# VHH binders against Maintenance of telomere capping protein 2 (MTC2): the designs that were tried, part 10

Target 1, 357 residues: Maintenance of telomere capping protein 2 (MTC2), of Saccharomyces cerevisiae (c7gvl2)
Amino acid sequence: MGDHNLPDFQTCLKFSVTAKKSFLCMYRDSVSKEKLASSMPSTCDIQLKRAINDAYPGGGIKVTVLNSTTASLDSLATTHVKEFEIVIIPDINSLLQPDQAKLVKIMRDCTVAIEKAQSTRIFIGVVHWNNPVQPSGAAKDGDEAGKPAPKTRIFLPTSLRMGAWLKHKFWFACAPPYLDFESSTESSINTRANNSIGMAEEEKQEPESKRSIILNEEANLNDVFVGSTVRRYILDIMVHLRTHRLTYNAKAGGVYTNSLDDVVLLSRLIGLHSGKMFVSPSHVKEASRWYFPMHLELVQRSSMDSSLLYGSDPNLVDEMLEKLAKIKCEEVNEFENPLFLESLVVKNVLSKVVPPV

## First folded at step 1 (VHH)

Design p05 (framework vhh_7pa5_2)
Fold by ESMFold2-Fast, scan of step 1:
Structure p05 (fold): chain B 357 residues (1-357), chain A 121 residues (1-121)
Amino acid sequence: as target 1 above (357 residues)
Amino acid sequence: QVQLVESGGGMVQPGGSLRLSCAASGFTFSDYYMSWVRRAPGKGPEWVSTISSSGDTTSYADSVKGRFTISRDNAKNTLYLQMNSLKPEDTALYYCAKEPLWYGEYDMDVWGQGTQVTVSS
């Protein structure tokens, strides 16, 4: 995967099931598709159910699709299942503040139930996103002579339309399951590798067999060694993210104390997936690229920028935010990643923090 | 230039009804979530209701749930708020707003002067 690409759905699903963590799935929608959704039922739940069944063909996982309504959330809070449950939340970023707050409480209660080994319920939040809208700062000179200019503010465009508390309940974000396209691509690659189907299949099966066994063995996570030097490296990354020029320092840049445990857990999963019984700095870098982008709280307006405390001109901060908004809009179109700017901040921090020798 | 023109406000007795309208121009109205936000004298802005770009999804503040209905006509680039069973606490300047909104705070960009709703005897 590239530095700015979202991780693949199947790997994210298996990691999240093993860790008993919730994650986001990013669907890119055109404006026309959002309009069409009003007249047609969503098909993302069908794709997700198929992808989950493909990853876990033996069953044992109950898949529930939640309607994004207050009544459905209330029902979920009182419903109990004995089997492992994955709740798919379509259009999670269409929920408004009161329903987002309710969902946060439900998810918190589910986490407590997991910790007490009473039940296992995790969530896949489906985010529908379009090209980011660049914020309007200055009123344009126009043919609206005689009308009062509207009040405008310069805001960095929001990535997900999710409140911070809800966003932080999900540990990372992934690309949609392109199961049919991925299968075709893998098939063509394997065909080109050699005309011997048996040999190509054998080579493909070897890493997949090892990874599948490892990912299905939750008990093996505790056997993956994490040294004190590696933990210090993660803490150094967290400190640099909290103090980054573009992060909102008053909110610790979105990097909370739970981030250490989450990054350690994700690093163990990545290490195990790579066939290692120890975490290396490269595993930490990959975990950081997956985890931190959606947990960062960036400076979105000049009033949030700590440099104002030191006498910075708000107009200069607004100029910076306008340039960043343009970069965010243009690059998101190329990489199909609504968290592209956040991923740049993570990349910048990883380039500055020296990994342990 | 984005232009939002709110109308339909007025003075009503408690229990009365009003229908607010917002005429939008200068952007592709059907591409955006739209919201109603109000500001009572001496208070900060309070989010009232939001509607999705297609009109399929609506949400309301607990204080207005069951009394207010948000709707839109994408062919006419117009947003509506039907207000029933009005209370004195509903007295405020009402603004329509285009996404994006900050979801941690209802600190809204004000595009126009708003429309005044006064509920009193």
Scores: ipSAE 0.000, ipTM 0.190, lowest interface PAE 13.3, mean pLDDT 72

Design p06 (framework vhh_7pa5_2)
Fold by ESMFold2-Fast, scan of step 1:
Structure p06 (fold): chain B 357 residues (1-357), chain A 122 residues (1-122)
Amino acid sequence: as target 1 above (357 residues)
Amino acid sequence: QVQLVESGGGMVQPGGSLRLSCAASGFTFSSYDMSWVRRAPGKGPEWVSTIYTSGGSTSYADSVKGRFTISRDNAKNTLYLQMNSLKPEDTALYYCARSYDFWSDEGTFDYWGQGTQVTVSS
């Protein structure tokens, strides 16, 4: 994968199931969205279900597709299952603030249940995106129902329309498992691709239950060595991200204390996947490229920039943010990554931080 | 342990006034932006007002601007909404909410109270 490309769905699914972590799947809105929406409200559910079944054909994983309504969220909060469950949340970034808050609580409770070995439920949030929209120039009060009105012009709106707490519940984002899907029913192309993948998997005649495979992968993961110098390297990356020119200093750039453990875990998975029983600096760099774009809070407007506390001209800050907004809008399309600006910050930090010998 | 408890709702005639209160506990109240959000029968939630950490900045929905005043007392861990010139369309369950992205102008919320009912009718 390139420095700015999203990782593939199958690898992300495998890592997330093994680590018992939730992740986002980024679907770009098609230019023919009106045609799709009128007859086919959600094709991503079918694609994701097929991809999960292809990876885990033994039926050891229960897949639930959430209707993104308050009633469905309330039902999910009280329902628990014995099996490993993957909950698909279609169009997660369209949830209003009250439902985002409910989902955060549900996900927090699920994390606690996993830690207590009571149940395993992870989430795949589906993000539907198009080109970032540049913000309007004028401050407006009370403009949107369900949202606080902006006090000042926002030059860099949030990439995913997700609150920080909800965004940080997902450890990384991936590309869709299938790129060419124009119908809610299976197209001939997609059907052929699925059949080819299924045939290859079936040739191996693996056990029906995938639970034992998941447990064996967890055991192998614990054997992957992480040295103190590697942990210091991750901490150095975190410090550089927190103090980066474009990250919001008052919020530690979005890099929370838990980021160390998350990056260590992801680095172990990347190391194991590459056939190594130890974490190297290259594994940390790859983990950082996957993880940190989801876990950065950028300066969105001049009033957030810490340099104003030291006498910087707000007009110069506004000029910088306007240029960055243009870059974000243009480059997101090239890499098909709504987190492009965040990934650029990560790339810049990784180029400055010297890896250990 | 985060708790938000609303009070002060009730029934009032059009043109009347009510003052809502929200008692917060289990977190450092002065460190968070606080909001009022309402839900009318059969409708989705509608943001009403936000007050920022020190109380020095406030914002309001157009439908309530000039009629409602949000305020806070950080020493008492209490949020208020003074509602004047009430209209039938102000009838809703009113929720106190904590912003989990307290630096965002487009707030998102992690904790809500149980709500307090406001009914404006004859």
Scores: ipSAE 0.000, ipTM 0.151, lowest interface PAE 15.1, mean pLDDT 73

Design p07 (framework vhh_7pa5_2)
Fold by ESMFold2-Fast, scan of step 1:
Structure p07 (fold): chain B 357 residues (1-357), chain A 120 residues (1-120)
Amino acid sequence: as target 1 above (357 residues)
Amino acid sequence: QVQLVESGGGMVQPGGSLRLSCAASGFTFSNYAMSWVRRAPGKGPEWVSTISYSGGETSYADSVKGRFTISRDNAKNTLYLQMNSLKPEDTALYYCAKDEYYLGSWSDYWGQGTQVTVSS
């Protein structure tokens, strides 16, 4: 996986199902007719449902597409199902603040229900994103008395149109399923070709077989060893992210208290996926590249910059943020990743923190 | 535990003035930007104003620019909203909110609100 690339949908889906965590799927808005059509919410829903059914055929997982209305959200809060349920939210970053708050509460309650083994419901939030727009230059916001009027200037708007509390309910973001769909299909066909007789019988028992696979993966996950030196390595990464020049220090850079446990869990999944029963520093680096870009809060304006506590000139901070905004606008298009600047911060921290040997 | 307690609301005639206060506790008040948000009956929340952690920067919704003034006293852990030239459309519950990020960001730390009613 590249340093700035979004991970593939199938791997993210398998990890999220095993961990019982919610994730985001990033769809780029396009100027072409074909891409514009494929970015429509209904088209994304069809692609996601198809990809989930391909990964978990036979009805072992219930897939529900949420209508993004207040009534639909209220209905979701009161319904519970016996099956493992994946709820697709077609345009999550277009929700207004009151509905985002309602969704956060619903997701919190679902997490509690999972912890109590009462029900299993996770969410796939579909993000439709476009090129970031550089913040407008310094407009003269003067009063009629000619006094310098106080103003708030935002240089680095959030990469996603989501409130932080909602964003933190999703543990990572992935590329659309159409990028990995062919690989999944080819692998499935090859497996059938190699074990055609066994596969035919397995297909007849598919719903039960798929549930057993999920449970077995959960059991195997708990057996993956995480040493104290590996946990200290993760903590060192977290400290460096919290104190990074570009992160909002007053909010611990967005690196909240659950981040350690989340990164440990993701590192175990990566380790298990690579055929290892222990977590290595390389697994932690990969987990960090997936996880932290979603969980960073960058300095958006000079008033958020901790260097002001040490006598820094706000105008120099503004110049720095303006340069970063230009990088964000130019590089996001190249990498097709709305979290590019956040991924750059993570890459910088990983290059500075020495892994245990 | 984060606590925000709003006060100073009441009933005034159009053109009148009110000063709202918000007493903050359970966090380092001087490290956070603070906002005022209002909710009219049957409407969603509307952002009103934000002030930086130091008080050096302020921002206002277009509907209140020139009429409302946000301020803070970091020594008293108190946020203020001076409301002048009040209009009937300013009738709402007014909430003090801890601003976590940028203008319009969501916060779980809204207070109980204080009612402002502008009527003749």
Scores: ipSAE 0.000, ipTM 0.121, lowest interface PAE 16.9, mean pLDDT 72

Design p08 (framework vhh_7pa5_2)
Fold by ESMFold2-Fast, scan of step 1:
Structure p08 (fold): chain B 357 residues (1-357), chain A 120 residues (1-120)
Amino acid sequence: as target 1 above (357 residues)
Amino acid sequence: QVQLVESGGGMVQPGGSLRLSCAASGFTFSEYAMSWVRRAPGKGPEWVSTISGDSGSTSYADSVKGRFTISRDNAKNTLYLQMNSLKPEDTALYYCATWDYEYLSGFQHWGQGTQVTVSS
């Protein structure tokens, strides 16, 4: 089916460079020593630098690797580069809240600088994840049998160990590049399999510089037509995601007003990549499968469920969340995708929203 | 750039009232649930109240129910906390915070807070 696998790194990199957008790269920690392993893969930055060099050889793109410290973030905030810069953050989800907030401000300023054509700096955030959440691990303070207040229990923890504000600065998430044999597993390969159905590399030929390739791709992107019915279709998807039973209504499900422009842009890239100068509903569906899973805020515990305000039984809400946590644990492991439950919500919405003819 | 600026604190006698304000900027305010969180001297952060983005849902800590009212003005990007029948136990630094699950026990906030002191 491929609806639940993470997209491949090479396609995500090319789209992100063309769109001047930041993205996440999901690395699963080793299965063999999975317990309390907090060791960062020493080779992830090497793999990413190699993959970027392979896609854009000979320069034109400056690659900077941050160590995720306050000092490195402060330095980044005060420097600028004339070249196109990709900043790799090797362990983004290990940042403490104050440094996450600092990074959000830095990324916002970088977006403004891109809009003003002053500089181009985008980010690749590396997320390290391990075992899926187990239902029995949802709340483990004191004796569960002897402790009341189930409405404070965590049944469905955040899929990524990132604040919502930081998470929403990245437009999608991808699988790691498959370049090194030592670190590769069959499960890592499997996450790359089916996200890019029919997507082939159709880059401009015979450029003298890599900047010429990027500029030509930007020019072609601006020519891709997006009709009003297609924009309406995206808005309908957004409304259905915001009102979905599993999304956190108080945060509009995580679906913000800029989601329209982001999905339009991604749909144009998918359309162009498929050799078309117009966006179709099928391009919107593919863009939605890539984009929205990372941009959803799900109900994590019964106290967040709006139905409690209307007299719902908290025990029924708790039962629902425990069933969802079990599904998330089982399916996340199968698809090697920490955003699997979010992808199910997107799939459900796409099945109910009627595309324009 | 995300900013939350709290104001309206001060000194009041027990039984008095105060209205706190939080001016928000740098994000789509109406799409986020907002909370008030307080920290009393020598204690950890205590959640006080939350309001949904559309104002359709509100919730309160048991210690403040019936005394405090949370509200928001999405046109002005401002969050409010009306505090009535204040007690010495309400003495704390009050913070405006976004409802972020990862930091619920530690609460995510960007402001320096506004001091409320209830004394005779």
Scores: ipSAE 0.000, ipTM 0.115, lowest interface PAE 18.2, mean pLDDT 72

Design p09 (framework vhh_7pa5_2)
Fold by ESMFold2-Fast, scan of step 1:
Parts: structure tokens; C-alpha cells; sequence
Structure p09 (fold): chain B 357 residues (1-357), chain A 122 residues (1-122)
């Protein structure tokens, strides 16, 4: 993948199933026509269900689509299943604050159940996004350079519109499946593995239960070696992200302690799927490009910028943030990535942190 | 968007050789198995060969074993098929296909290129 592109759905799905982690899927809302905008929500769940079924046909994974209501969340909290379950939340960033809090609790309980090997339920949150628009209605018009802006004005808005605690329950964000969702199963061919000498990894000679196959993938992941120098490299990246001039340092830039374990896990997955039984710095860079953009907390207005403690003019800081917001709005369309500015911050940090040699 | 572009096809005499290439973009190439699938005139698609994302595992249809070699260059996001000892029966449109793992005992092809024509005739 490129530095600014979201990872593809199929790879994210496979990694998330193996790691038993939840992820976000970014769908761009069409604003060109009312009919197009209203039709988008009705197709994303169908597309995702098809993509999941194509990856994991014949069962072994139960797919549930939530209607994003309080009643559905309450029902989910009390429902228990024995199968591996993927729950699709079709419009996660439209949830009101109380429902976001309920979902965080449900997801935490699911994580605990996974750790105790009691059940496996992961979530795909569908984020509907559009070009970031600066909220100006909350503040008096008068944001020209050299004029004081009201404290309430946000100059660099977030595109996800999710609470940070909910956002951090998902480990990365991916592009929607760019597959033709009308593709028939007739275009799929079962491979005949009986004539291959090197089929032990992907084409097993004996049929296995779906549960056994998932457990074997998990065991392979645990064998991927991560050296102490690689762990130090990840920590160095985290420190640079926390202290980056565009990140909100009062919240450690959004880079929490759990980020180390998540990046280590993602680096192991990338290493394993690149054919390595060890993690290299290139695997860490790729994992960092996938993971960190959605976890970063950027400075949104001058009052969040620590440079004010050192005598910076808040009007100049607000002007800088407004210019960055314009870049974010223009470039996000080219890369179809609502986290484009966050990806630039990650790219900048990765260029400065020297990998172990 | 997933893009697969095949090249290297052409006309060749029986017993000749051709090397097909597939340039991949829009996804993490090194995370997927890749396959070659062909469609002969008047027939449905026939699986030819698969290579794992690591190159550690390869498999071939019985009809091409010993004659064809699948390989990949993950640094270049490119898949190859070396075809030797070509027969008239190998005449087909050859497609590069992204392959899902055998996690649940099946292989699925979710993205196909435009194909490259191979014609073997005397």
C-alpha cells in the first residue's frame, strides 16, 4: 500500500479475525445527489456481508448487522453465541454519546471474553465520512488572519466524529471492499490441492474444521519473533508521535500505552504474511502506517497548542490550523482517506526515527 | 481499487515458451496468495497455478505440472508465469487473480485482470 492510502478490506479482515480485534471501515458519503446519499447506507452492509462470506464461506463465522439503536445495543449486551461472530455497525459515527458509551462497555466485555477463551465477537464499525468541513456556526465570523478567534472555534476538525474512547476500541481503519459485490460464486474455483508438493501452509492435504484452521493461524502468529530492538523502535515512534507539533500533547497525541502491544501484534501479522517468522523494521513501518492515523489526537485550535505556554500568538496558530484544514479537505479526496493529515504526521515521524540496523 | 494488469501473451509454436506478467496495485500484494486462471475458447475458467504470499508454497493443475512455473516479486508487486513446452491445448486468455487463503478449506478469486491472450498454433 501507499503511505496515504487506507489498507484494503480483505487484508484487514484476515488480520482482525486472526488477532480477534475490531476495525473500522471507511465509506465515503456521496453529497452530489440526495438519492445517492440515501442509497449508500443500504448497500454497505450487503457489500460487507458478501466480502466476509467470500473470505470465509460455508460458515464458521456468524455475521450480524446491528441497526444502530439503543434497543439493539441492549440486546447485543445480553446475547451470547458460541460461534466466531462479526458484528457490523453500519453507521457507528452517528451514534449519540450515551449509545457510544454503551458500545464501549459491550466491546470491553467482549475483549475480556476473548481473553478468557469464552467467546469471540469482534466488530466492524462503518464510518460514513465526507470532506471535513470547518464548523464556523459555533463561532462568530471573523477568523481572518490577525483577528482574535472565539475560544469555541475549531480550525482543524476531525472527520470521524467519534468519541476518542470508542475510536480506540478499534485497532485500525480500512477502505471499503472495492470488489464487485455482484461477482458470482461461479467466478470462484476450488483449487485441487492433491497435486502440490508445497501446499502445507495454504493448501492443507487433509480437510480441517473451520475452528481448527483459525486456531492454527493463531498458533503461527505466536511463533513470530519480536526482538527487543524492534520493541524499542516502536517505542521511539510512539514518543515522536506524542511530541509531534501537530499532536495534542496533553493527551499524549492519542498514543496510549496499549499502542505498543497493538503495533507489535500487527507487525507480527505483517511479518507472518510476508513469509517471515520475525519482525523487521519495514514491518513496523507498515504496521505504524495502518495503526496510528486513527489513534492520533491532533491540535484542533490554538487553546490546545502547548506553544501558547511559550508565548506563541494564538491568531498565528489558528491561521496555521486553518491552512492545514484546507490541505486536509483537498487531499483527502485524492486518496479517499479521511485520515490523510494523520497519515502525513505518521509519515513525518517515520522519516525522522532511525530504524535499528 | 484493486487493479491487475496482465501482459506477455502472444502467438507461439507448439513446444515454445512464453513468460506472463501481472502488475498488481491497490492492495498489499505481499499479504495475498495469487493465481493464474485461464479461459479457453468455448470453455469455462480453469485454474492453472497458485503461489502463496511468501512464495513458500506453489500448486499447479495436473495439465501444466512440470511445464509451467509460477513466481512472484513482492518488492515489484508483480506475479509471473513461465510457460514452457506449450501445447495447442494451452491456447486461452490468461488471467491474474487475487486469491483468498484456504482458511476454511476453499480458495476464492475476488479480483481478475483483463487477461492476456496466449495462442499456440502451428
Amino acid sequence: as target 1 above (357 residues)
Amino acid sequence: QVQLVESGGGMVQPGGSLRLSCAASGFTFSSYGMSWVRRAPGKGPEWVSTISWTSGSTSYADSVKGRFTISRDNAKNTLYLQMNSLKPEDTALYYCARTYSHLFGQTYFDSWGQGTQVTVSS
Scores: ipSAE 0.000, ipTM 0.097, lowest interface PAE 22.7, mean pLDDT 72

Design p10 (framework vhh_7pa5_2)
Fold by ESMFold2-Fast, scan of step 1:
Structure p10 (fold): chain B 357 residues (1-357), chain A 122 residues (1-122)
Amino acid sequence: as target 1 above (357 residues)
Amino acid sequence: QVQLVESGGGMVQPGGSLRLSCAASGFTFDSYAMSWVRRAPGKGPEWVSTITGSGDYTSYADSVKGRFTISRDNAKNTLYLQMNSLKPEDTALYYCAKLDWGYEETYYFDYWGQGTQVTVSS
């Protein structure tokens, strides 16, 4: 995997199920930018359900797909399930402000329920994104010839059309699952009449087996050692992200205090996945590359840049942001990653922070 | 230069109807979601309704569901709110708001007008 490529769906799913955390799935499409709140295309929900079934065959996990309406969100808030539930939220970045706020509350309540061991419900948010388009129109307002550019202009727009509160409810983002369409057709053909009795019996016990696997992974995860120097390393990374040239310092760059616990947890999962019972700096770097791009708030215009307090020319800041916007448009398409600029900030910080000896 | 100009408010008796209009200019109207937000005497702003740029999706506050209808005419750059079965608690200043995700704060309406007063009293 490259430094700027999104992690694979299957690994992200397994980590998220074990950690009881929600994540985003990034789908690139050529659909018009006018679709701000649309229902999920059937192809995406079929792919996600198939990928979940491939990872956890035989059931034991309930999969629910929302149609991204206020009524569906209201229904979800009052519905209780006994099984482990994965809720797929289609076109999450097209949800309107009031529905994003409702979703944040629902997700917060679900996190509380998990903490109290009352139920387990996690979310997969589906993000549909198009190629970023460099603004082709002149930034001239037309009405004020000879006047300086208005301070309301956004030079570097947000990579996702999600409010920060909603974005921070998801710990990382992944690429869409890759599925062999023909293989699924072949696997649906079987000779059940006299050969499947043992398979059917085994399948009847599958939900119990899956629950056992999840519980075993949780137990193993708690045994993964995280030293105080590793925790210090994560804190140093967080401080450098908060003070980075491109991060919005009025909001601590988007890096909240709870990020430490999340990165520790993700580092443990990466360590365990690599066959280690301890966290190393390399595991922290990988966890940081997955986690922090979702949890950064970048400077979008000169008025957000702290250097103005020290006499920086707003026009020079705006020129810098315009140049970064052009680079973002080119590189996002190459890496198939709408969070490319955020991943670049993370890479820059990781190169500067010295790992513990 | 973004401008939002609300109109259509007035005094009406309980059970009456009013239609609010918002004339928008200075941006690509059909590319942005539009909302109606109200501020009742002594209270903070309350979101009322939102419509997507295409008009394909609408949402409403629970207090107005079934009584209010949001709509838009993209050819005329105009947003509407049809208010039926009005109640005294609907008394408020009603604002037309443009939704923008690109600002410093999340869940932000970057522009709204001066509002139009709706008073429901007998």
Scores: ipSAE 0.000, ipTM 0.171, lowest interface PAE 15.1, mean pLDDT 73

Design p11 (framework vhh_7pa5_2)
Fold by ESMFold2-Fast, scan of step 1:
Structure p11 (fold): chain B 357 residues (1-357), chain A 123 residues (1-123)
Amino acid sequence: as target 1 above (357 residues)
Amino acid sequence: QVQLVESGGGMVQPGGSLRLSCAASGFTFSDYWMSWVRRAPGKGPEWVSTISSGGGSTSYADSVKGRFTISRDNAKNTLYLQMNSLKPEDTALYYCARGTEYDILTDYYMDVWGQGTQVTVSS
């Protein structure tokens, strides 16, 4: 896809199932952020269930849809299944802080269970996003226009409205599943759902066949060669992201220790998908474009900008952030990617870091 | 140490009115823009209204504009939301938050939201 486009759902699903990793699915909400579209989550759930069944027919994977309530989270924490499970979390970015904290703990426990080969449960978080709106007039309107902005004013808000701990539990974000516009969507979806139920029942007689396919793909992944120079290239990218002009230096730009292993894993999947048993720099660049945008923490206000340590004028930093917010509003709509500004930072870093040989 | 405590919620019939209050402590209230945010059952949080530090500037979500009025008393460290012409779709848990709409869209203020006050509009 392009440098700024979200990857496609089917490829992301396959990679995530093989790697046993969770990912986000970005749904554009056509209504204002002030207006909730309560019926949209149900439509998204149907689309995602259909797409998962199309990719894995025969029911080797159990799909569970969470209601995004405290009771549902508590139930999920105590419920375990023997099969490979995908949990769909509608409106993940709408969870309040206590529920986000509960989800982080549940996801951590699931990762431990995978490592111990006790169960396999991964998550698809559904993010609903609107066209970003400039913070126009809030600080410049009325009698207070001449006063400094309040200390808590954010000029460049985060794209996903998720806590950092929760955001980092997901390795990348993708576009919604593609819809076939030639067929009647609702009738076709219902027919496919009925067919997938029938296929799931037939596959009940041989559930081990599906497990074998997943395990074979995982084994092939482990055989993909990653050279030391490729690992150093990834580390160099990570260092440049951590020290980028627009990333929040105090939090290492959001680039955490596990990023190396995650990018190595994603690069191996991209390499394998391209028919190669080795990772090249081009695979690393593609993995970086998928992975890093949602793992970056950008400077949101002048007080976060490290240039102030060197005598920068806070007003000039605020002007820069206002201009970036305007670009974010205009370009996010064009590319239908709420992580557009983060993807620009990644593109800038990839252009400056010299790949090995 | 930063604390926000909401009150004033309850059950009301469609067309009724309620006045919510938020008591702030642990910070210089008069230095900060303040907002109201609500969450309906099964839905995400929705920004409702924002007021500037001095009270000279206010903004509202389209769904509540003309019906709700945000105000503040800096001498009492208290934020208010006057809700008129209430509709069933206004049923939600209402939160007081420090900052503007855009501050709330980040995770920056998650730790300074109060526990909320329930508003139920039903006949």
Scores: ipSAE 0.000, ipTM 0.162, lowest interface PAE 16.3, mean pLDDT 73

Design p12 (framework vhh_7pa5_2)
Fold by ESMFold2-Fast, scan of step 1:
Structure p12 (fold): chain B 357 residues (1-357), chain A 121 residues (1-121)
Amino acid sequence: as target 1 above (357 residues)
Amino acid sequence: QVQLVESGGGMVQPGGSLRLSCAASGFTFSTYAMSWVRRAPGKGPEWVSTISYDSGYTSYADSVKGRFTISRDNAKNTLYLQMNSLKPEDTALYYCAKDLEGWFDESLDYWGQGTQVTVSS
């Protein structure tokens, strides 16, 4: 698997269902500048429903599609489910700040419910991204003339338009499913309507065999051995990510409190998937390549760069960030990965940290 | 070049009113949601209000609901905040922002100098 490629949807789905974790799905849009105009249903939710049904044929998992509106979020906050539910958010990075805050609270409550074995609800956030465009009006003349402070200018913008707390509710990002789907709107609408109407019936008659398969995978996961040396290796990776030249030191580079537990869990899943009952350094490297890019907080402007504490020239730092923004625009198209720069940081750290034998 | 220029702030007594404006340029204003964020002395940024690109959706912080009204004029590329029944707690530097990123982090990015609102007796 390439160091710069997003992991595949089917594997990410199965891992997330087993771990009871939410994840992001990255969809590349062909239109450079999209507007919030809904003249027809998104094909993304249809593709995702199909991929979920392919992974878990015969039901046993309830799939709900959110319209990414305040009303839909408020409805989720009051809805209770007795079976396993996957909630698809078709355009998560278009949510306004108050709705992002509501979603964080809803997801936190869902995590508590999972811990109490009362219900299982996980989320698939769909991120729409386009070819990146260099944001700088700085490159021309600028009407800056000292009116905006230098600290207000961004030279390297973030890859995702999501608040940090919302991003931290999702453990990794994956590529879209490779299943092609014809745009039969009549068939799709009828299937969706039947699915929505049938939700209550499916809740009554969940297939026990499917539930048993999920529970068996959870039991097997608990048997995967993780040594103290492997945990130390993960911690060393985390420290190197937090102190990397390009990561934002004040936010610990995006490497947050639960990163160790998340990477341990993902490493166990990768180990189990490869037929091993123990975690090796190679499993940790793969888990790190999947997990960290989405979470990394990079330096966006010179004022965020810790080197300024040691007398670095802010203009030289800004020049470096502008050059990185160009590389991001060029390479992300080749790899179809909006997190390309973040993946480079992870690759660099993995090359520096010596794994245990 | 993206530019946001806030104006309309000033000193007002408790119970008074002010109307803030934000002139936007360098991007297609009519396609983006817009927000007002404030920063009081010694405190982190606080989200105040958001309006969708078509004015079909508006949202307000609990502290300002019923007192503030957000609006926009897409033909003029201008965002407004009508502030009524002002309280001393509303004293802050007010910023206009396009689709705020880092909302759940203290290091929110702003594109303007902000406009100062002081409510004092």
Scores: ipSAE 0.000, ipTM 0.155, lowest interface PAE 15.2, mean pLDDT 72

